# Ledger of designs, part 8: VH-VL binders against FAD synthase (ribL)

Target 1, 153 residues: FAD synthase (ribL), of Halorubrum lacusprofundi (b9lsn4)
Amino acid sequence: MTRVVAQGTFDLLHPGHVHYLEDAATYGDELHAIVARRTNVTHKPAPILCAEQRRDMVAALTAVDEAHLGHPEDVFVPIQRLDPDVIVLGFDQHHDEADIAAALAERGIDCRVERASGRDPRYEDELLSSGDIVDRILKQRGSDCDGAREGQR

## First folded at step 1 (VH-VL)

Design f3 (from f1 with heavy chain T99V G102D Y103L D104Y G107S Y108W Y110A Y113I; framework fv_tarlatamab_arm2)
Fold by ESMFold2-Fast, scan of step 1:
Structure f3 (fold): chain C 153 residues (1-153), chain A 124 residues (1-124), chain B 109 residues (1-109)
Amino acid sequence: as target 1 above (153 residues)
Amino acid sequence: EVQLVESGGGLVQPGGSLKLSCAASGFTFSGYAMNWVRQAPGKGLEWVARIRSKANSYATYYADSVKDRFTISRDDSKNTAYLQMNNLKTEDTAVYYCVRHDLYSSSWYAFDIWGQGTLVTVSS
Amino acid sequence: QTVVTQEPSLTVSPGGTVTLTCGSSTGAVTSGHYPNWVQQKPGQAPRGLIGDTSNKHSGTPARFSGSLLGGKAALTLSGVQPEDEAEYYCLLSYSGAWVFGGGTKLTVL
């Protein structure tokens, strides 16, 4: 079986996540997604939703055959256990394919590293970022709390 | 220089057995997956079996036509891959090639180095 | 059982351009099938040309290129030479196993 691994945080699913996983699935027969725990996220704000809920949402997507939680101390542990043929990086992920390939080889993991294609918004108000979704929530709902409304009166 | 040399071919009767060997030299054998590919006289190429490296627990894969009859194996200490062929049929008559699967380059999953082949004839 | 289909034969003139294709009975060919291309001349062992869709093996002449085209893998020869007359096989990966195409006999006239 040609096994593909995709990995990410997957907080507040958006069409960009769906595109990434659908593109990743084209690289093989079986797509496994690894969902990062809060402790694994250092390059951006911590995810809003807990890891188990994010994993369950990813597992429900048509493109995904199985979804797994990341290891709290070592991101390569699930990858070693899955023994994939291909790892597909997200379009905007900051990792260099060659650097990841070298790290995998040092751990005895024989797989190639690919990068998913990007996608432009299909319509004016389409949100393709969890950060953009959070910003929209804060603008539309944050100012409507009881304290702010009462202060205006 | 990089070389693969097959041996063990010959004439055998239907129902018989043969074990092919593939001796590798000029590269780090243990890091590569190895394949057997065959070609019947006047016909095209047919993939037979694959064995991955130790890093992938020596996982093996077989074509449906040879499943349960053929066993691929390797001995990294001798830089040698093997194909044990049991219950041979006349349809198994072919030149058998040992082929390296390149896992060290940007062309991973490349069938880059081929041996010269060894002829197996199954006939009564 | 997956069947991989190639043109049985193609003819091209010296210096011309020709594209060989490799299709699958199970659907569109993608990079995930790791398309490979192999050349075999009469009386010789096969030689690897291209792996993983478009990556040339050591010793593959610059005139050969691999790509994906219209749901198929493609091998293009530009500026064909007489010595390119040979059988060309593609192979695709499915569930850890590999499947060869039937081969294309390329005639250079």
Scores: ipSAE 0.000, ipTM 0.479, lowest interface PAE 17.4, mean pLDDT 83

Design f4 (framework fv_tarlatamab_arm2)
Fold by ESMFold2-Fast, scan of step 1:
Structure f4 (fold): chain C 153 residues (1-153), chain A 125 residues (1-125), chain B 109 residues (1-109)
Amino acid sequence: as target 1 above (153 residues)
Amino acid sequence: EVQLVESGGGLVQPGGSLKLSCAASGFTFSGYAMNWVRQAPGKGLEWVARIRSKANSYATYYADSVKDRFTISRDDSKNTAYLQMNNLKTEDTAVYYCTRLSEYYGSGTYPFDYWGQGTLVTVSS
Amino acid sequence: QTVVTQEPSLTVSPGGTVTLTCGSSTGAVTSGHYPNWVQQKPGQAPRGLIGDTSNKHSGTPARFSGSLLGGKAALTLSGVQPEDEAEYYCLLSYSGAWVFGGGTKLTVL
């Protein structure tokens, strides 16, 4: 009966994402993940992979029961349709829990806002950030961008 | 292999009743919403009714043109969906299709992916 | 009552690219309307192509793609084949109910 929602960009899946989703799943019986589209990302560089591919990778994870794409104009539309009991924010997400709770209440969504625990690297070379992965690719392979794919969902 | 097979169509007079069946196989029927869609001769497709899964309390939805006359139902033990049609009108003449719909959008399952072959309902005096 | 509008007919040459659109009388079409696309060939039952804006059914050829374009849902065919000649319908969701567009007859050649 308890439905949990986790949300994020999930570009270049790494152990930090897996930990977040596993921790979010402990808050209820059923975990739904909402994967942001490029238009939803304003606080960091646009994701490398398209939204559908990122969603499919997240959907394949053991902790995730269902994965959904975000709404291009209003991130709360999928949340309102899912009507969750709990929304779990990522450990490093720069959102005020009170502001999110107020926005949900304004939309008529009655749910609790929680924050997932963080994790430390388990070994010296473990990457826990898509930005770190991109930096390593650029240093070792140069810029292998396909200009035609930039700015796509 | 996913299959949907409609049956129960036929000729009825205006004001009559008819019950259509949609037999499903090849997938976990209980996890999907079921829909009825119709197509009048030479016309486009028109959505008629939807019934959700048990997880969503078998919630039902109807097009305005059929509200209060049609009732959608299902029997998960028989993998079958039904459409009870009452007070039939000549404008209800159409091929009636059943189709499945994923309950969780974005789960990697396409809504309205599989359709039956259709069953013809003719309402005429 | 919501009305969903599609181009009544479109023509494209084999190997060409064509985009079909799907608009709503209620305003801009968004991913929250879960745009769906189905194909119907003469005398045949419909078959699903795209759901949830851009999510392809496993049997849908790679040349088909779905998107949102200018406040409408869009279905694009790149490298059109003769067998793609058919009627194409879009569906949009409104509070659990679904509404079909009027259909687009795509003629190839």
Scores: ipSAE 0.000, ipTM 0.485, lowest interface PAE 17.9, mean pLDDT 83

Design f5 (framework fv_tarlatamab_arm2)
Fold by ESMFold2-Fast, scan of step 1:
Structure f5 (fold): chain C 153 residues (1-153), chain A 125 residues (1-125), chain B 109 residues (1-109)
Amino acid sequence: as target 1 above (153 residues)
Amino acid sequence: EVQLVESGGGLVQPGGSLKLSCAASGFTFSGYAMNWVRQAPGKGLEWVARIRSKANSYATYYADSVKDRFTISRDDSKNTAYLQMNNLKTEDTAVYYCARQYNWDYGGYYYMDVWGQGTLVTVSS
Amino acid sequence: QTVVTQEPSLTVSPGGTVTLTCGSSTGAVTSGHYPNWVQQKPGQAPRGLIGDTSNKHSGTPARFSGSLLGGKAALTLSGVQPEDEAEYYCLLSYSGAWVFGGGTKLTVL
């Protein structure tokens, strides 16, 4: 049995996440998803939803056999624990397959690194990015009042 | 098949030297940190030395009991780790094991999983 | 120098549950010490069981689990088998160096 790992933040699930996970599942018999904690996201604003909720939503998807939380200090810790045969990167993730493979080898993890296929929008106004969803919310539901909303969430 | 095979042990006089080898096979040797651990007859395990991978500049660490007498090294082209033992003492008598180490943080230290069969070093006058 | 302490010996019946502990002279054992557990049977080389507190190595039976318990690292065996009779060592990391415990001899009767 071939074990596949997919990794991401998965904030505000959209069809792009579903496509990624479905494509990743085709590389083996068992798909595990690793969901990044807020501390794992350094290149973009922190996710809106907490890690546990994002994990539970990912776990509910048909393509996913099990979903796990990332390690606060090192994203490779759950990967080592799962000991996968294949890691599938998202289509637009900036990490190079060779760099990831080298990092895995340094950690004693021997597995293949593949990249998922991309896809185009299937209908007008389909949102394929959590950032686009956040922008839509701010435009439609945001306020022009100058009062701070920091105490409400 | 992942395995480690130690060699180079034997009988040596106090003050003498020995060089142990640990030949690795069945995995990407260059990606792992390597440890030497010893066990004196009838006693427990004692950590001796560690060498990290090239990505961590081959950083080395030693137990206080062997510092300045032992040198750990590696040759990734030969998939082999070494332990050069100088100025040997009777208390260095032990079975010497080689063990590979996973590093979950890049260059960190989290666990040892695969061990060799060991090679006996006897230091006696 | 840091001293790591384990129970010298423990006895458990087949099918029973037993917990081995690993303490340190420098204070509470934390995940930052990367507690590891290795098993050694008479006349054999040591075998890695658990690393980084609770992470099982490939081939470690499901009945073994690692945790932190009361300021110590713990190794629990549930549904002990006769083949589990062995010496168990813990090791902790301090400033890049590993320190082994004295070992626990587990007898299965």
Scores: ipSAE 0.000, ipTM 0.476, lowest interface PAE 16.2, mean pLDDT 82

Design f6 (from f1, 19 letters changed; framework fv_tarlatamab_arm2)
Fold by ESMFold2-Fast, scan of step 1:
Structure f6 (fold): chain C 153 residues (1-153), chain A 124 residues (1-124), chain B 109 residues (1-109)
Amino acid sequence: as target 1 above (153 residues)
Amino acid sequence: EVQLVESGGGLVQPGGSLKLSCAASGFTFGDYAMNWVRQAPGKGLEWVARIRSKAYGGTTYYADSVKDRFTISRDDSKNTAYLQMNNLKTEDTAVYYCTRVGYSYGPERYFDLWGQGTLVTVSS
Amino acid sequence: QTVVTQEPSLTVSPGGTVTLTCGSSTGAVTSGYYPNWVQQKPGQAPRGLIGSTSNKHSGTPARFSGSLLGGKAALTLSGVQPEDEAEYYCLLYYGGTWVFGGGTKLTVL
């Protein structure tokens, strides 16, 4: 039995997430996804949806055997508990494979670190980013404000 | 005097069973993953099964060719690894080697120590 | 359906340099496959040479080196000696399981 771990924020599920998880699943018999809590997200805006809802959406995908919440203080806690054989990073994730491998070795985790393939849009207007979806919502349903700043009016 | 010694090989009929032993000495057996590798007469090496150390959960893995027929196990108190072989086929005829993977806790991941092998012949 | 591919045979002159390669049907071989190299002479058990791409076993002669080259694992022998004539097997890690290549018969003449 080969256990694979994928990890991400998975806010506003899109076909890019599905591709990542499908690609990750090809590395083994069992795919576990770790869904980041709001407190785990430090390099981009906080996710729109709560962690439990994002976890439940990921758990519903055919490629995913189980979905887990990240640990609020230590992102490696669920990885260590799952004891995977392979960790698959997303194509656009900014983590360095060598840095992740070093951190895993320090925790006694013997696994491979791989990176998923990317994919191009399959049709006109396919959105492959949660940020693009948010931008589309704001453009079509919100108010466009150019240069409005709090504290100036 | 770091060594692995296999035993339990022999002649068995198709559909029969056999249990191989691998006795380890000269190192801390419980820190290592143990593997079985086989080689059919005149053929190449084929990986068969692996068992991780208890520190890494004692998880077992098998090649598709032996899955559901072979069981790898270990007894750390006796410094011994085992391979229980059931429903043997003529294609299972090979020299079976016991080998350790040199990664207890640390960065090394390689097959650094091998036994001399034990011959299993499956024939009617 | 995973296949690990090696050159079936290679020939090198004494003192020469030769590189053996090890490829995977799953794509480019990375360090995450923990490429291993083992040597086997006729009638003998295999001997570990290199693990985790480039880590030499303590008994491995200095003339042997491991690397990643062109999406494959590579074993290079520099200053080959007659005693290096043997079968060389690579094996790669696939998350729990290991898969051997078919072996390369190295002839030194």
Scores: ipSAE 0.000, ipTM 0.501, lowest interface PAE 16.1, mean pLDDT 83

Design f7 (from f6 with heavy chain V101D G102Y S104K Y105S G106S P107G E108Y R109L Y110P L113Y; framework fv_tarlatamab_arm2)
Fold by ESMFold2-Fast, scan of step 1:
Structure f7 (fold): chain C 153 residues (1-153), chain A 124 residues (1-124), chain B 109 residues (1-109)
Amino acid sequence: as target 1 above (153 residues)
Amino acid sequence: EVQLVESGGGLVQPGGSLKLSCAASGFTFGDYAMNWVRQAPGKGLEWVARIRSKAYGGTTYYADSVKDRFTISRDDSKNTAYLQMNNLKTEDTAVYYCTRDYYKSSGYLPFDYWGQGTLVTVSS
Amino acid sequence: QTVVTQEPSLTVSPGGTVTLTCGSSTGAVTSGYYPNWVQQKPGQAPRGLIGSTSNKHSGTPARFSGSLLGGKAALTLSGVQPEDEAEYYCLLYYGGTWVFGGGTKLTVL
């Protein structure tokens, strides 16, 4: 069976995440997602939700067979453990396919590296980034402030 | 604390060769990709070459204008990146900058720190 | 040949707001191009400002922000200071290689 790995932070799930995982699943029989811990996120704003919650949300998606937490010190550790046939990068992820394949080969991981397709908004108000969702919350619920907003339907 | 220091520039005749060095300190050099970027007098920045970290296979990339003439390399034991320039042309006259490229699965911060540059003049 | 296009020059008054843009000959600029912004003052080495679309480098002042706007990468300066007068370069990623824009000369009157 062909085992596929997808990796990301997956903070505040949006349709872009769902599209990525659905596209990744088409590359094989079994899709495993690796969810980055807060300590793994160096060049993006820290995720709002804790790693376990993000993992559980990803695990609930139909396309995902199993979701795993990243290793705090070494991003390749869960990949070596899973020994995938294919790794699928997100459309907008900052890694070159050939470079990742070469790095994995040096670690004894012989797999194919693919890139998922991008997805356009399907309607005017569709949000495809966690940052856009955060901005929407701040705009509609206050400049910020800590406030005392308890429940909204 | 992060420092990049270029050296090896100078005057050379067309068809000649020079080897530039970029000495790095204040960070774990082996974790970073390294880039060479040049700027001709009075002109804009032009990306020249890139070398990935060992974790990313040490893969090298070149701008079409320098392909087959320039070779980028690195020595992680010396915290130094190199640019070997052969068959130099007058169009290669520029200040050459060294800059780092921080590559991790969760983020990408290229070109955050730059050296002061080293001048290469190709003239007869 | 792939071309990255920037406004050649822009002018803004002190305290004003200005947006610089960065376009690609290959089509609409998305986050997959990892748009980066670099500042260069006369006689000085370049300095990184934005590392990927909106992610700021350490030491970049709060008044600078990055985004995507109208199929282009954008750098916005709000509350411009006189010391912000400089050349601003964008660069986009094309699978291992980088391409710089021609630069925007920002004049602060």
Scores: ipSAE 0.005, ipTM 0.507, lowest interface PAE 13.8, mean pLDDT 83

Design f8 (from f6 with heavy chain R100T V101E Y103W S104Y G106D P107T E108S R109G Y110H L113Y; framework fv_tarlatamab_arm2)
Fold by ESMFold2-Fast, scan of step 1:
Structure f8 (fold): chain C 153 residues (1-153), chain A 124 residues (1-124), chain B 109 residues (1-109)
Amino acid sequence: as target 1 above (153 residues)
Amino acid sequence: EVQLVESGGGLVQPGGSLKLSCAASGFTFGDYAMNWVRQAPGKGLEWVARIRSKAYGGTTYYADSVKDRFTISRDDSKNTAYLQMNNLKTEDTAVYYCTTEGWYYDTSGHFDYWGQGTLVTVSS
Amino acid sequence: QTVVTQEPSLTVSPGGTVTLTCGSSTGAVTSGYYPNWVQQKPGQAPRGLIGSTSNKHSGTPARFSGSLLGGKAALTLSGVQPEDEAEYYCLLYYGGTWVFGGGTKLTVL
């Protein structure tokens, strides 16, 4: 049985996340997703939703067999426990395949590192980024530099 | 949101002992490795001690300069890390910082959260 | 004894570009050393800037970047601002322990 691991923050699920997980699932028989905790994210704004909710949403997706929370001390803890055959990185994820493969080898984990394909929007106004969703919310519901124009007095 | 607050520093004579505390809030303390880092007056940062989470067996590591004199520990029920310092020497005089160590799947290995520090002065 | 080496001091003009380096006595620095960069201003606690070679911490300005260069870890500042004048420390991982470099005093003039 080929075990695949995918990982990400998965804040505000969008079709890009679904595509990533569906593509990752094609690499093997069993897909496990690792969902980063809020405190795990340092290279971008913290996710809006708590880790448990993001994990539960990911776990509900058809492509995902099990979803797990990341370990804040060591990114490789859940990976060592799962002992996967393949790790599939998201299209836009910041780590290089070679760097992750080297780190896994140092830990004695025998695992291939692959990268998922990206995809284009399928219709006008399809949002494929959590950042774009947040921006849309701020423009329509909250404060921004241009203010709300609807119902302006 | 995230806070680390060190306490327990003060003036002590050579050969004495002090126990430092690092009270943490705003994150899941028990999942993080904790480090102590010190800085002598006018000098650079020096890593002192590290304790892993219970998932890694609470393994401890020490700088050669403090081995067998210092003991790092943690109490996850109190969200607190400790540094027990015995047989203190004048060269142990420094500001002691508590810091978290994060290892993340979409990032790895970093020292993100730091306390304000607590001063330890070892002098006669 | 393992030694981590940084330039003691560097000077750069406002708006300029400067690169700080971090080397190890054990050999070429690779991503497996998980190079970290921290900034310290006088009288303040250190602040994390970059972890694992190139991963920025939340709040690190866009002008900071991390990389590997010539067998060393590197921190590059592009479009330097006056407030970037500070001491910069690197630290490297050695299988359980961390070792700090001596620090680089960056002067912006």
Scores: ipSAE 0.006, ipTM 0.523, lowest interface PAE 10.1, mean pLDDT 83

Design f9 (framework fv_tarlatamab_arm2)
Fold by ESMFold2-Fast, scan of step 1:
Structure f9 (fold): chain C 153 residues (1-153), chain A 123 residues (1-123), chain B 109 residues (1-109)
Amino acid sequence: as target 1 above (153 residues)
Amino acid sequence: EVQLVESGGGLVQPGGSLKLSCAASGFTFGDYAMNWVRQAPGKGLEWVARIRSKAYGGTTYYADSVKDRFTISRDDSKNTAYLQMNNLKTEDTAVYYCTRAPLGYNSYGMDVWGQGTLVTVSS
Amino acid sequence: QTVVTQEPSLTVSPGGTVTLTCGSSTGAVTSGYYPNWVQQKPGQAPRGLIGSTSNKHSGTPARFSGSLLGGKAALTLSGVQPEDEAEYYCLLYYGGTWVFGGGTKLTVL
């Protein structure tokens, strides 16, 4: 039995998340996903949805056997508890495999670090990032300025 | 106002050394990865080096052309990035730009650039 | 090793629409490469226009847009202005390193 861990923010689910989790699941017999809390997210805007809701959505996906919340103070706490055989990083995650492997070794965790494959959009308007979805919402549903707007005075 | 100001460029002989500085202001410097990019006279842009934020381990990366000769570093307390250039060659002659690149799923990449500092390697 | 390919030059008329593309020798360009677009006018420092495929940087005019198209990153200018004449570079992320394309010289005639 091999245990795989995937991790991410998973704010607005998109086909890229589904692909990542499906690819991660191929590395073992059971897939556990760790969903980042707001306090775990740096260098990008905070997620729109609360951590519990994001965890529940991820838990409902066919590829995922169990979804967990990240630890607010120490990202390695749930990883140590799960004691995985493989950790699969997302294709677009800015985490170096060597950095993660070194951190795991310092904690006495012996597991393999892999990176998921990416995939191409299936059609022109397929969105594969939460940021792109937010941008689309702002363009299509954002309110107009009072007294002045694009293409007017 | 967000800005980056490079300094330390000049004329140096082959085999010499220079240390470039990049002073940042108007943003939380420690949150951003920093890059050095160069441009030889009349040529295109070439990425040189990158240093990650402390949150991501401060890991450094180099273009093959400068590996083992150049060292990128940062001092978050001074909001400054550095590029130590050793064993300079004539092909290192270029304008050197400092740029910022936030990390994460919504990475902006190289959104803010300095004005550049000229490094001339000549005998 | 890795090569990022752009059209060497493109020409467009004022008010017209033009699309620049950015391809990778490693295969199809996806959002995971965080495609960036940089503009450089003659004698000036480069300026970031778009990051992470389609995110506009501060000060980028509305007429510029970024996308993924046909396995490449794309920069589209709609309603081109004379001041848009410049060299445009794309930049792709390879999990640690960044690689620039050779640049596209856009002529506005």
Scores: ipSAE 0.006, ipTM 0.496, lowest interface PAE 14.6, mean pLDDT 83

